# VH-VL binders against RNA polymerase II C-terminal domain phosphatase-like 3 (CPL3), part 5

Target 1, 181 residues: RNA polymerase II C-terminal domain phosphatase-like 3 (CPL3), of Arabidopsis thaliana (Mouse-ear cress) (q8ll04r923to1103)
Amino acid sequence: FASQKLSLVLDIDHTLLNSAKFNEVESRHEEILRKKEEQDREKPYRHLFRFLHMGMWTKLRPGIWNFLEKASKLYELHLYTMGNKLYATEMAKLLDPKGVLFNGRVISKGDDGDPLDGDERVPKSKDLEGVMGMESSVVIIDDSVRVWPQHKMNLIAVERYLYFPCSRRQFGLLGPSLLEL

## First folded at step 1 (VH-VL)

Design b14 (framework fv_pritumumab)
Fold by ESMFold2-Fast, scan of step 1:
Structure b14 (fold): chain C 181 residues (1-181), chain A 123 residues (1-123), chain B 107 residues (1-107)
Amino acid sequence: as target 1 above (181 residues)
Amino acid sequence: EVQLLESGGDLVQPGGSLRLSCAASGFTFSSYAMSWVRQAPGKGLEWVSAISGSGGSTNYADSVKGRFTISRDNSQNTLYLQMNSLRVEDTAVYICAKDEFTYESGYEYFDYWGQGTLVTVSS
Amino acid sequence: DIQMTQSPSSLSASVGDRVTITCRASQGISNYLAWFQQKPGKAPKSLIYAASSLQSKVPTQFSGSGSGTDFTLTISSLQPEDFATYYCQQYNSYPLTFGGGTKVEIK
């Protein structure tokens, strides 16, 4: 049988996490990140990761682990990203290392190039193709309303999660990033 | 118990080709990055190539770039190194190494090594 | 490329001795440094990662320290099975690079 749970579609970039390429991080900020990562490693649940072979840092949104645990009991969880398949696959493994939350329900719209490809500022459309069940049984969590032109009634827009200074610059923002606070 | 078993090493002439294999067991192969490291007779360790768990990302030492291709078959739990245009200076024991990286630890160091397979390139 | 300079190239020691091996990176690598032990004709064995963390089942006579560019491997009381060549390795960035090795020989 198909699952009788409601579906919950979760945007990756700027909703569940924020990533930055090594070459986008200034040396001074990288020193701060390395110290924070060492401290983070001692915590019961990790939030800051350095991926050598992908060449990037990833910071998870605060409260994400509690959110995913509770949401998985009420919803069939789906991940959705404008990033490429490699990035989507690696982030899915990061968020679900035991393979029990998403069960392969990962949608990526980027090409097979740069793993961090997928700028949400550039208007690209998302749709519910690939999500099974009644549309009225789907809830979407995303930081951008413009990427869901046909599904605004299903959308819960959340504040964009921008941890890295380069991410703030990407959205034209001034002032200190969360990393710098 | 983690086990890594290399095979395919042989004597080959300069300009020749060889394909090395590394059979992995005792862990979820597709979740871990893998590398090839070589050691010339009487010399130290030299990293050759790395591949991500999914196979989507690869990296090579400059000395082998364009000649060697790293790949993996996650359905067979096997890592490969295709070596083309072999040179006398490629003579070495080739060892596969497992990256410890998990999403829990976040470190990308080698935790397990195979026994190695000898490649001799001689005229 | 990050150059790893290891010293000394070799040393002679007796069972029970305290042995110190140093490794210096040409640029900052934080704690992304591992130490390996290799015996003649065998594959390397992982000893230490993250500069100071012992790998599973590695004896407590081994310890690592350092951060940034300067790192040390210490064997507090050398055992007969510890005569081997030791290598440091950075995993901060590609290409991955190893130190030249330190051969610990019986005196």
Scores: ipSAE 0.020, ipTM 0.626, lowest interface PAE 7.4, mean pLDDT 83

Design b15 (framework fv_gimsilumab)
Fold by ESMFold2-Fast, scan of step 1:
Structure b15 (fold): chain C 181 residues (1-181), chain A 124 residues (1-124), chain B 107 residues (1-107)
Amino acid sequence: as target 1 above (181 residues)
Amino acid sequence: EVQLVESGGGLVQPGGSLRLSCAASGFTFSSYWMHWLRQVPGKGPVWVSRINSDGSSTTYADSVRGRFTISRDNANNTLFLQMNSLRADDTALYFCARDYTVEYDSGTEWFDPWGQGTPVTVSS
Amino acid sequence: EIVLTQSPVTLSVSPGERVTLSCRASQSVSSNLAWYQQKLGQGPRLLIYGASTRATDIPARFSGSGSETEFTLTISSLQSEDFAVYYCQQYNNWPYTFGQGTKLEIK
């Protein structure tokens, strides 16, 4: 007989981290990022990553490592993203390098290949299919309410984490990004 | 078969507004990121704005940020560009274009196809 | 912003000739460069992306090469339908920029 944990479903983008493709970054900001990444590389828990194979930068939300450790003791952790499988897999490895937090509980809804004329529309909402147990035993953390149309009672909406200038532009925001501060 | 048709251009006074439309056909419009670009005759194209497949994410060139708004109507396969506070240097032929950008993939941001363009002239 | 400089600005050539167009970037763009063809009254048509990958249905006479800051588009045997303006575009760094174009004219 083991005590059962509640499930905690965690959105990746703008909730646990913020990513920017290399081609979305200005040259002047790339130099700043390279310097910050070199400094960050020497820390016990890293927050800034440069992924050559995916062509992108990823910045983890402040406090993420402490949050994941504490949450894993209270909940079964799940990752959920509208991103593609490659992105979801790499982010899961990044957040759980020892493979002890998520145990394969990673859901991705994005396309795996290049889009072609006449391709089917990628789903734009999330659901709890693939999460074991009753809906009442699930808590969701996400920055967007609109992607959970059937599960608003389970949702804790958090402030979007927007580190990169391109991410602020993506949401129509004026003023400096966290990178520029 | 795949086609983009722009409309809504015209002559407008400085400080005025125009709304451009781009009608898409021959592909699943809702699956693609879309762009607006502009071109002055005899010059190269200049990227203006992009919007993701569901319309939740937009990006603008610094020269138009705060003045232009890109949007889309996936039910009617139409892309829009609302242009406010127009300036003489916004005068150009405006193109919509399809992009192969997927949210987390790298190596995209090239455009195929493009429309034929709709002319915008901002003059007193 | 990265500036792309194309040369020559105009080139007068005859059908059947081998034509080479140049695009130079002010900073490295790796291989993240595309080439477009634009005819009067039409929007641009994608020819090459990734510096050297030919787009679908683009004739084999078109080829791209180069990396970092120096790129070329070659048309191995110019056809009458190839008289147009050609543009290069980088997508390595935001904002995405185009060259000023090279116009191919009938000699």
Scores: ipSAE 0.000, ipTM 0.540, lowest interface PAE 11.9, mean pLDDT 81

Design c03 (framework fv_gimsilumab)
Fold by ESMFold2-Fast, scan of step 1:
Structure c03 (fold): chain C 181 residues (1-181), chain A 121 residues (1-121), chain B 107 residues (1-107)
Amino acid sequence: as target 1 above (181 residues)
Amino acid sequence: EVQLVESGGGLVQPGGSLRLSCAASGFTFSSYWMHWLRQVPGKGPVWVSRINSDGSSTTYADSVRGRFTISRDNANNTLFLQMNSLRADDTALYFCARDWSYGDSYAFDIWGQGTPVTVSS
Amino acid sequence: EIVLTQSPVTLSVSPGERVTLSCRASQSVSSNLAWYQQKLGQGPRLLIYGASTRATDIPARFSGSGSETEFTLTISSLQSEDFAVYYCQQYNNWPYTFGQGTKLEIK
């Protein structure tokens, strides 16, 4: 007997969240982030995290907690990242602290180097290896179609979530980041 | 500077076809959702179509669905609108516009000068 | 679709005057409302987004206010280059819709 839920594959970077290394954040923005993180701790659902052990800030996409709750009732949730296993594991723990949403359904393609390595480097192709079920029963949410060359019909492309100024500069963009607005 | 320049408009008979182009410069075109809008003289703009950053998702106004096709060439920083089965009520000045926030449209921050399309016998 | 109604349709004013333009939505658009200026022979120019945030390089005399269904654009001291048609636009609900415009003309 098989699961009757459709599978939903979720890209991490620039889809569910945006991360920035400590050394990529200007001192004035670091001051703002520390103050915002302290305020965020008082909220029932947190969106801004400072990971000392990984040397980075992570900002969750607005509406993420409500989205994950609703999606988990309709879909079998999978996380997908071009980042390494450590990064994937830490982000899975962040999004699912009770271990009940993803149940180990985490795909990482980067095995060496920096924990943030992956989507921020030269593009690689993604595929559905490791996702259980029929291909026709899979929905993918990602900010980039280029990495899914054989699965475009299954893909819902979303706006890149770029919270940090360094992330905007990485994509060659001028103007204010969401942090600066 | 950030700039959008439309071309390809003209006079066409009902039932005819036109292909509009929009040349983008001064920004990373492949990172932005793009739109086509049209405006008849003396009236406000009317949204026609949108395309996401990599071209995988398109949406159309009900009035043009099935007749118009939006596409993009990120390698050459160009946006297109293929218009088929043109009607008299498609007569308008056509603008391309940049989505302020990379899709999930916040506002249209950059517009071209427009290219006129006249559908007349 | 959400209908945006602008008032007045035409306003005759002199330079130096304070001008207030109204935009009313048929249902709530939260703060997801933008204002544009369009001069003859040109494409629209973004002035305000998020109901109250000025776009880059827009003079301080332009300000926006309001939320939900009632919005205003204010020009605190009208300059000669401000005579144009002004449009509001909502981006809260698809399809994105524009108002019919308010024309500012010399008195």
Scores: ipSAE 0.000, ipTM 0.436, lowest interface PAE 17.0, mean pLDDT 80

Design c04 (framework fv_pritumumab)
Fold by ESMFold2-Fast, scan of step 1:
Structure c04 (fold): chain C 181 residues (1-181), chain A 121 residues (1-121), chain B 107 residues (1-107)
Amino acid sequence: as target 1 above (181 residues)
Amino acid sequence: EVQLLESGGDLVQPGGSLRLSCAASGFTFSDYAMSWVRQAPGKGLEWVSAISGSGDYTNYADSVKGRFTISRDNSQNTLYLQMNSLRVEDTAVYICARDYSGYDLGYFDYWGQGTLVTVSS
Amino acid sequence: DIQMTQSPSSLSASVGDRVTITCRASQDISNYLAWFQQKPGKAPKSLIYAASSLQSKVPTQFSGSGSGTDFTLTISSLQPEDFATYYCQQYDSYPYTFGGGTKVEIK
């Protein structure tokens, strides 16, 4: 018997990163993003990506690369999203190009879109079905307690990472986004 | 080291179909997006279609949308272009190119030699 | 679609000459621009990406500059093997579009 690691389940959207579709970004902000992305390309660890195939911008949470390196030594990492499978798969590749951090442990629940878009037909909760091991050996990191109605004791709620102005508006927030600061 | 080899070009009548192949070697095929670019005799370069490394995302030039389908088999390191409802103006050398448009790198760093498609009655 | 305009369409030059080719985009493409060389009967060869970055093993006589809408390819001292057609290409957005090409001919 080899010793087993605890499982760490990580929410993608608004926890590890924030994404915005090209058509959701105002022209003035796109000009800023293009300049920032050019500068970011020169850095050893990149945080701002432009996905031409998907038509979107993605900004990684500050400290994510150090976090993933350290967490992978202590935990079996899982990605979990209410987003669709294609998005989840692409973000997993971005965070783990060599396929060694998550090893295919990616769970997506929303093939028809984000529950926050107001579609009453889309499921609005997450569960630990599909995660191997005892529930008592699972830690969850997510920005929303609402989507984990049965597992609040396993949850570490983090502040939502909202980089893009459209993301702040999605949550009904006033004031400048991190992009505008 | 990196090599791209196209095949499948032929003479075909208007309204006909052809499937082009591009055999890739010397790199991890699934890590790169791929494109098809064409060049009509004596004319310039025209982009036709692109596919992501996973094969999950595809894009097409308006002139071929609905008629051409790009696909890939990562287990065989092969890129395909299925061409239907061919027109005389589709006559060109079709060249596969290595692209990294899944991220911020969307330029062609390696090209194949091309395969000639002639659409004529 | 983003239109790419190259000038001149052709030019005549001698070995040792400095050659300049210009490419203009119909809208801002930042630095998402590449330059290619094509010799008769051959596939294109990549020279420059990100407007100014040389592809590996490309001779230093080639350089690129520009950002936004106006871009330039410079060959500082034309060599016999540099007589070819040169194309610019934007990769800012789909569809990818190429310039019309510039043929560099022997005087």
Scores: ipSAE 0.118, ipTM 0.674, lowest interface PAE 4.5, mean pLDDT 83

Design c05 (framework fv_tixagevimab)
Fold by ESMFold2-Fast, scan of step 1:
Structure c05 (fold): chain C 181 residues (1-181), chain A 121 residues (1-121), chain B 109 residues (1-109)
Amino acid sequence: as target 1 above (181 residues)
Amino acid sequence: QMQLVQSGPEVKKPGTSVKVSCKASGFTFTDSAVQWVRQARGQRLEWIGWIVVGSGDTNYAQKFQERVTITRDMSTSTAYMELSSLRSEDTAVYYCARDSYGDYWSGFDPWGQGTMVTVSS
Amino acid sequence: EIVLTQSPGTLSLSPGERATLSCRASQSVDSSYLAWYQQKPGQAPRLLIYGASSRATGIPDRFSGSGSGTDFTLTISRLEPEDFAVYYCQQYDSSPWYTFGQGTKVEIK
């Protein structure tokens, strides 16, 4: 009894949203973020969240709410992250507060595999383990082609979403972040 | 064509409640929020509140929080605004409007045609 | 807490003239959340400009918006007969006080 929908696998970090830990945010930017979050809290579609229990800020990609609503009608949605299970679960809950979009289809790899060795030279790879259906019926949206070495033909690469200054620095980028513009 | 069609005019006595409907057509109702705004004769537009259709989440202006309830019925693509404990100063045209904030805020568009609510004895 | 004050209250002009309408906010408003509407008697408001400077679908290019911070402007470069109406600015930056200006009436001389 196979599903008739195609599967859509969505990368969380730098694709659907960008997060920064409290200790990664400079004081001047924290003041700006607190004001922006207060303003954003009262809007119908929220994009900026402050999570006290996780110690982080999360900024959703513009267009995300409309995209998820429309995509859910055509695809069986899956979330994919190299983050740990707690982070993946909280982000899934944030993106799907009614529990109707992902239905537990959340893949987290942060707690998976052997301990990291000190001489790691290659980035961790992603695969479709845990995604139901034929590989030819899967579409992947991610900001990085390099992490999908076996599934490049299924991949739609999107521009990396970097909102926080610390995230821009992490990728070696010059110039101001979206928060600073 | 995107359209919002509101219920007809109401004449109410002070102390009663009024419920205005707003039916959506020509767009996907579930991906929108519905805004409610009123305007008394010769006065400025006054924001009342909103509802996110998909979730049912609402927010109300502080002035109206104790008296207003906004709801929706997804099966009929209709939003409702109920205002209780009516006073003569509630006499106004009440508008619903579509709000879409997916990519960026693009203003309120379209608007319903308006519902005249008259509160008098 | 954000109050929008429009000026002038009434602008009397002839067809073909330029109209310049001002909207001043009591506090800074992110331009992304500043809009302008046109309203004719007996009709619902019509969206003209959103994000301070972006024209809504179907709006003629004679309408333009500009401004940032606390000072915003709507310009109608060459008034047509159908442009004589009341114009409202709106800020959607700060809740629970989402607010509209009191309006500027553009009337024929």
Scores: ipSAE 0.038, ipTM 0.612, lowest interface PAE 5.7, mean pLDDT 82

Design c06 (framework fv_tarlatamab_arm2)
Fold by ESMFold2-Fast, scan of step 1:
Structure c06 (fold): chain C 181 residues (1-181), chain A 123 residues (1-123), chain B 109 residues (1-109)
Amino acid sequence: as target 1 above (181 residues)
Amino acid sequence: EVQLVESGGGLVQPGGSLKLSCAASGFTFSGSAMNWVRQAPGKGLEWVARIRSKANSYATYYADSVKDRFTISRDDSKNTAYLQMNNLKTEDTAVYYCTRDYSWGEYSYFDYWGQGTLVTVSS
Amino acid sequence: QTVVTQEPSLTVSPGGTVTLTCGSSTGAVTSGYYPNWVQQKPGQAPRGLIGSTSNKHSGTPARFSGSLLGGKAALTLSGVQPEDEAEYYCLLYYGGAWVFGGGTKLTVL
């Protein structure tokens, strides 16, 4: 029967976290974020980070720390992003500071398989290349069905996590962001 | 807070050369692809050259109009991109803009532009 | 030579709705062309408006939206304001290189 560990492939953006560049955040919201980040530092598990070297704010999805802890006992965890290698590496460090959850199982398409690279005029999609084991033993968590055209049966689609006002505008949404509430 | 500042433009004779610089600040320069875009007086925007990050082996791309005459490069230690222009022609007269195409998450876009530097090729 | 085609000029009344289009000589424009839209006002540097078909840049007003329409990329302005008078350029991706359209001069009368 099952001699292989089940794999869990996790989308980063809008699934595990939401990020906003410093230049995408209005001054009034920057002041609010600085106060919230200061308060967040006192919590047992942090959810709001200011990355000076990356020029961005990152807000983790509520419940992420408990989810990752429990999932890591049942699955071999993989991170998957259409972002570049630098971004993927920094987010992996943030989510796995001890280096025990993903163990280098991080797939980024922005650097090695840049969506803007080559003579590809079809929408960039994700696939399971680089994920070891049988496809039938893989579960995928992502906010977008469209990027997994060949693996819909393996996909658990989650609601997009949009914390920053710029992220809501990016998806054409009206009304206040979670930051503004 | 993101800034791109071009320099090195000026007056040059046909057949001459110029090297443009683009100094970047406010973001992680080494992780971004950089572009040069030009605009001749009273004309539209024309993409000239692109250089990718070290993770993509500094791959370079050029418009056919400048291929073999222009060379794009970058120095990540100085957060600066360059455009070496050789064998300049009068039709190369334009304002040269520095801009990044930025891939972040599942998105790719030209988010920030410099103010431009004027290159005039005339005798 | 790949050609990206835009309407040379369009006119719209204040408060009206206008759609600018961006077509490719190579065939129908899909999201795989990563259509971008930039705005340029006289004497100013270009400003990014929309990336990858429909994703707005921070600071792009809510009245701007991007889409794919009839095999072309489209930029729609709803409730046009006088300050929206500008040149609008699209650019499409071709195997590592970008190609600009000729630009659309939008006049708000």
Scores: ipSAE 0.000, ipTM 0.503, lowest interface PAE 11.6, mean pLDDT 80

Design d01 (framework fv_nivolumab)
Fold by ESMFold2-Fast, scan of step 1:
Structure d01 (fold): chain C 181 residues (1-181), chain A 124 residues (1-124), chain B 107 residues (1-107)
Amino acid sequence: as target 1 above (181 residues)
Amino acid sequence: QVQLVESGGGVVQPGRSLRLDCKASGFTFSDYGMHWVRQAPGKGLEWVAVISYDGSNKYYADSVKGRFTISRDNSKNTLFLQMNSLRAEDTAVYYCARDWGEYSFDTSGYFDYWGQGTLVTVSS
Amino acid sequence: EIVLTQSPATLSLSPGERATLSCRASQSVSSYLAWYQQKPGQAPRLLIYDASNRATGIPARFSGSGSGTDFTLTISSLEPEDFAVYYCQQYSDWPYTFGQGTKVEIK
């Protein structure tokens, strides 16, 4: 195969986006979110989504669209999440509406330990001892160091992206969220 | 050697049309979103319009919506702003600007390179 | 839209003095805030991005700080070439907005 690109593994939750279930959002904030989403729908760089079928709101990290476009030219992009397969699939569709960025390279919690298609190998939630032959060709972006104990040297740790009030409370943070301001 | 060079500015009467061009060089133009930002004489900066890297997505400031059209020709490394129904309030120096020169997972939407600007004067 | 308010409107100082410029947002922009310098007759020039990171080629005397709604641009010791207008810009939400500018002028 001819591809000489390095692999870039991207964590979804709190790295590329922040999500909140409908039942975790106060009615006051729900009204604000509906107005913001309506305004956001027509913009070229959409950042706020309401998923009725999944019962959740999702806010993308600022700058995500430009980052993904540029990164896709330098790296083969992979999504990795501790969430289930349905969530991973929906987030992949949201981040890649044209289907050209990830090409099915999506890893979710509960993965059966199946290897990635092709020659590249990436650590999986059930297989912390992923195949080491291609490790030097992998870069990982995640908000948590603890989920990558075997690959710390490949990891770029980023600050958690927390938009919703419930997400700030889950991490024990005080003060208003970006939504509340 | 990233360069952005605007052209097409001048003096026009209210209600007339004018087209601005921005010629890019020194980088892969088709990899970047592009913006138009204007500045009225003696005033601050005002964002005008954006176009995605492939030209499929466009967005405008409310003050110009329906009158201005942003477009690009990636084969010619050129960005355009077609300005119709010009008003005295459109008098400004118009800058083309590149959306983020170095990729980042934290930010985009700031302008790393700007052209020198072209003056548009809508008189009497 | 997010409104950015810069203060003071004009800052009159002598070379060698410290300049401190403020930018306040009407709602939180996290750290998604940039600073630009504009000299008369010239295009704006990027100084700071992500509130505190210096752009390539920007001298160490320029520093940015702050997060949320309150941001500061500091010039530790003014050089003659630093007398200019400075603008802040947020990219946390659409539409992108700029502050009205702070003019740093010679006393």
Scores: ipSAE 0.005, ipTM 0.491, lowest interface PAE 12.1, mean pLDDT 80

Design d02 (framework fv_ustekinumab)
Fold by ESMFold2-Fast, scan of step 1:
Structure d02 (fold): chain C 181 residues (1-181), chain A 123 residues (1-123), chain B 107 residues (1-107)
Amino acid sequence: as target 1 above (181 residues)
Amino acid sequence: EVQLVQSGAEVKKPGESLKISCKGSGYSFTDYWLGWVRQMPGKGLDWIGIIYPGDSDTRYSPSFQGQVTMSVDKSITTAYLQWNSLKASDTAMYYCARGFDEYSWGTDAFDIWGQGTLVTVSS
Amino acid sequence: DIQMTQSPSSLSASVGDRVTITCRASQGISNYLAWYQQKPEKAPKSLIYAASSLQSGVPSRFSGSGSGTDFTLTISSLQPEDFATYYCQQYDSYPLTFGQGTKLEIK
């Protein structure tokens, strides 16, 4: 039965994608990004986006399109972010342009301020409020265990997806970013 | 048909460099992860790493980090596994396999396997 | 790293037998487990993913079950072509890890 379908809650930032504000990107990296975005625009499955109105770059995690297609057949998909409503809405449209994957199941906990409302180094709590189903019927994919204080048994922690150099520096990491490799 | 075809057997001396290949056909090469697995003579399977051809994103097993390099050439739908300096302990069968991302992209089961490349390193 | 332990390491059986192979993870991996079959001098072949989902083209006599730490591969009625080495693999966490293998031999 469809009613027996498990729910899959997907964290946006550092799980499905990585975003960087224009003013956080060095000029040399912006030149590289502009060229990569122009090349990427011609592909059926795009991974790099420049959002003029939001003032940011967004890079999707490799394999995301195949993952979402397959996961949607097994799970009822939900998006979750500590970002604001505008950011959540734009990212949902990006990941689901036909409106068939999430069907409005988008949870945002941020205010109306900055589109990227979180400093991941200062964690805020997440909960399953707004997600229907028993805890045993919910699977969560997120890069941070700390934001799920009451639902750790449902959590599959994934390695943070850090594409932009500023994102690595934000977490105090040394060495090259994926953009620089 | 979906197929992964690997390069032929190699016989090398310790200290030599080597690059073996895995060519994909019959599917969208840039839409699937590609993994490498080692099998020492008479032993089991040992995961080396996985690469996403779409942007060359890589994940290595800690045991192989710094020992080998994975790369791809999208224009000829080919993945490579490379050693800068071979050791006798690198003697093994090397398989490439297409990642199947049913539940987590980049760390999944392998659905299509290459035939294997035998690498022998001896003095 | 997650350690995968298979039992038994080897097994002798006859055609028509029901065969059970067990795989145990050192920590919980939900259902992120795959099973592979490898015949002598051949590449591995995918049999099962997500602990219980059969790969396309794999005979229905193969089935998988389990979740968390304990998993089982069952062959309901062994055929001559089934004599091979079987491997489990977890894909819950990096690095990906395989069991040591179970060799299925003719009795």
Scores: ipSAE 0.000, ipTM 0.462, lowest interface PAE 14.4, mean pLDDT 81

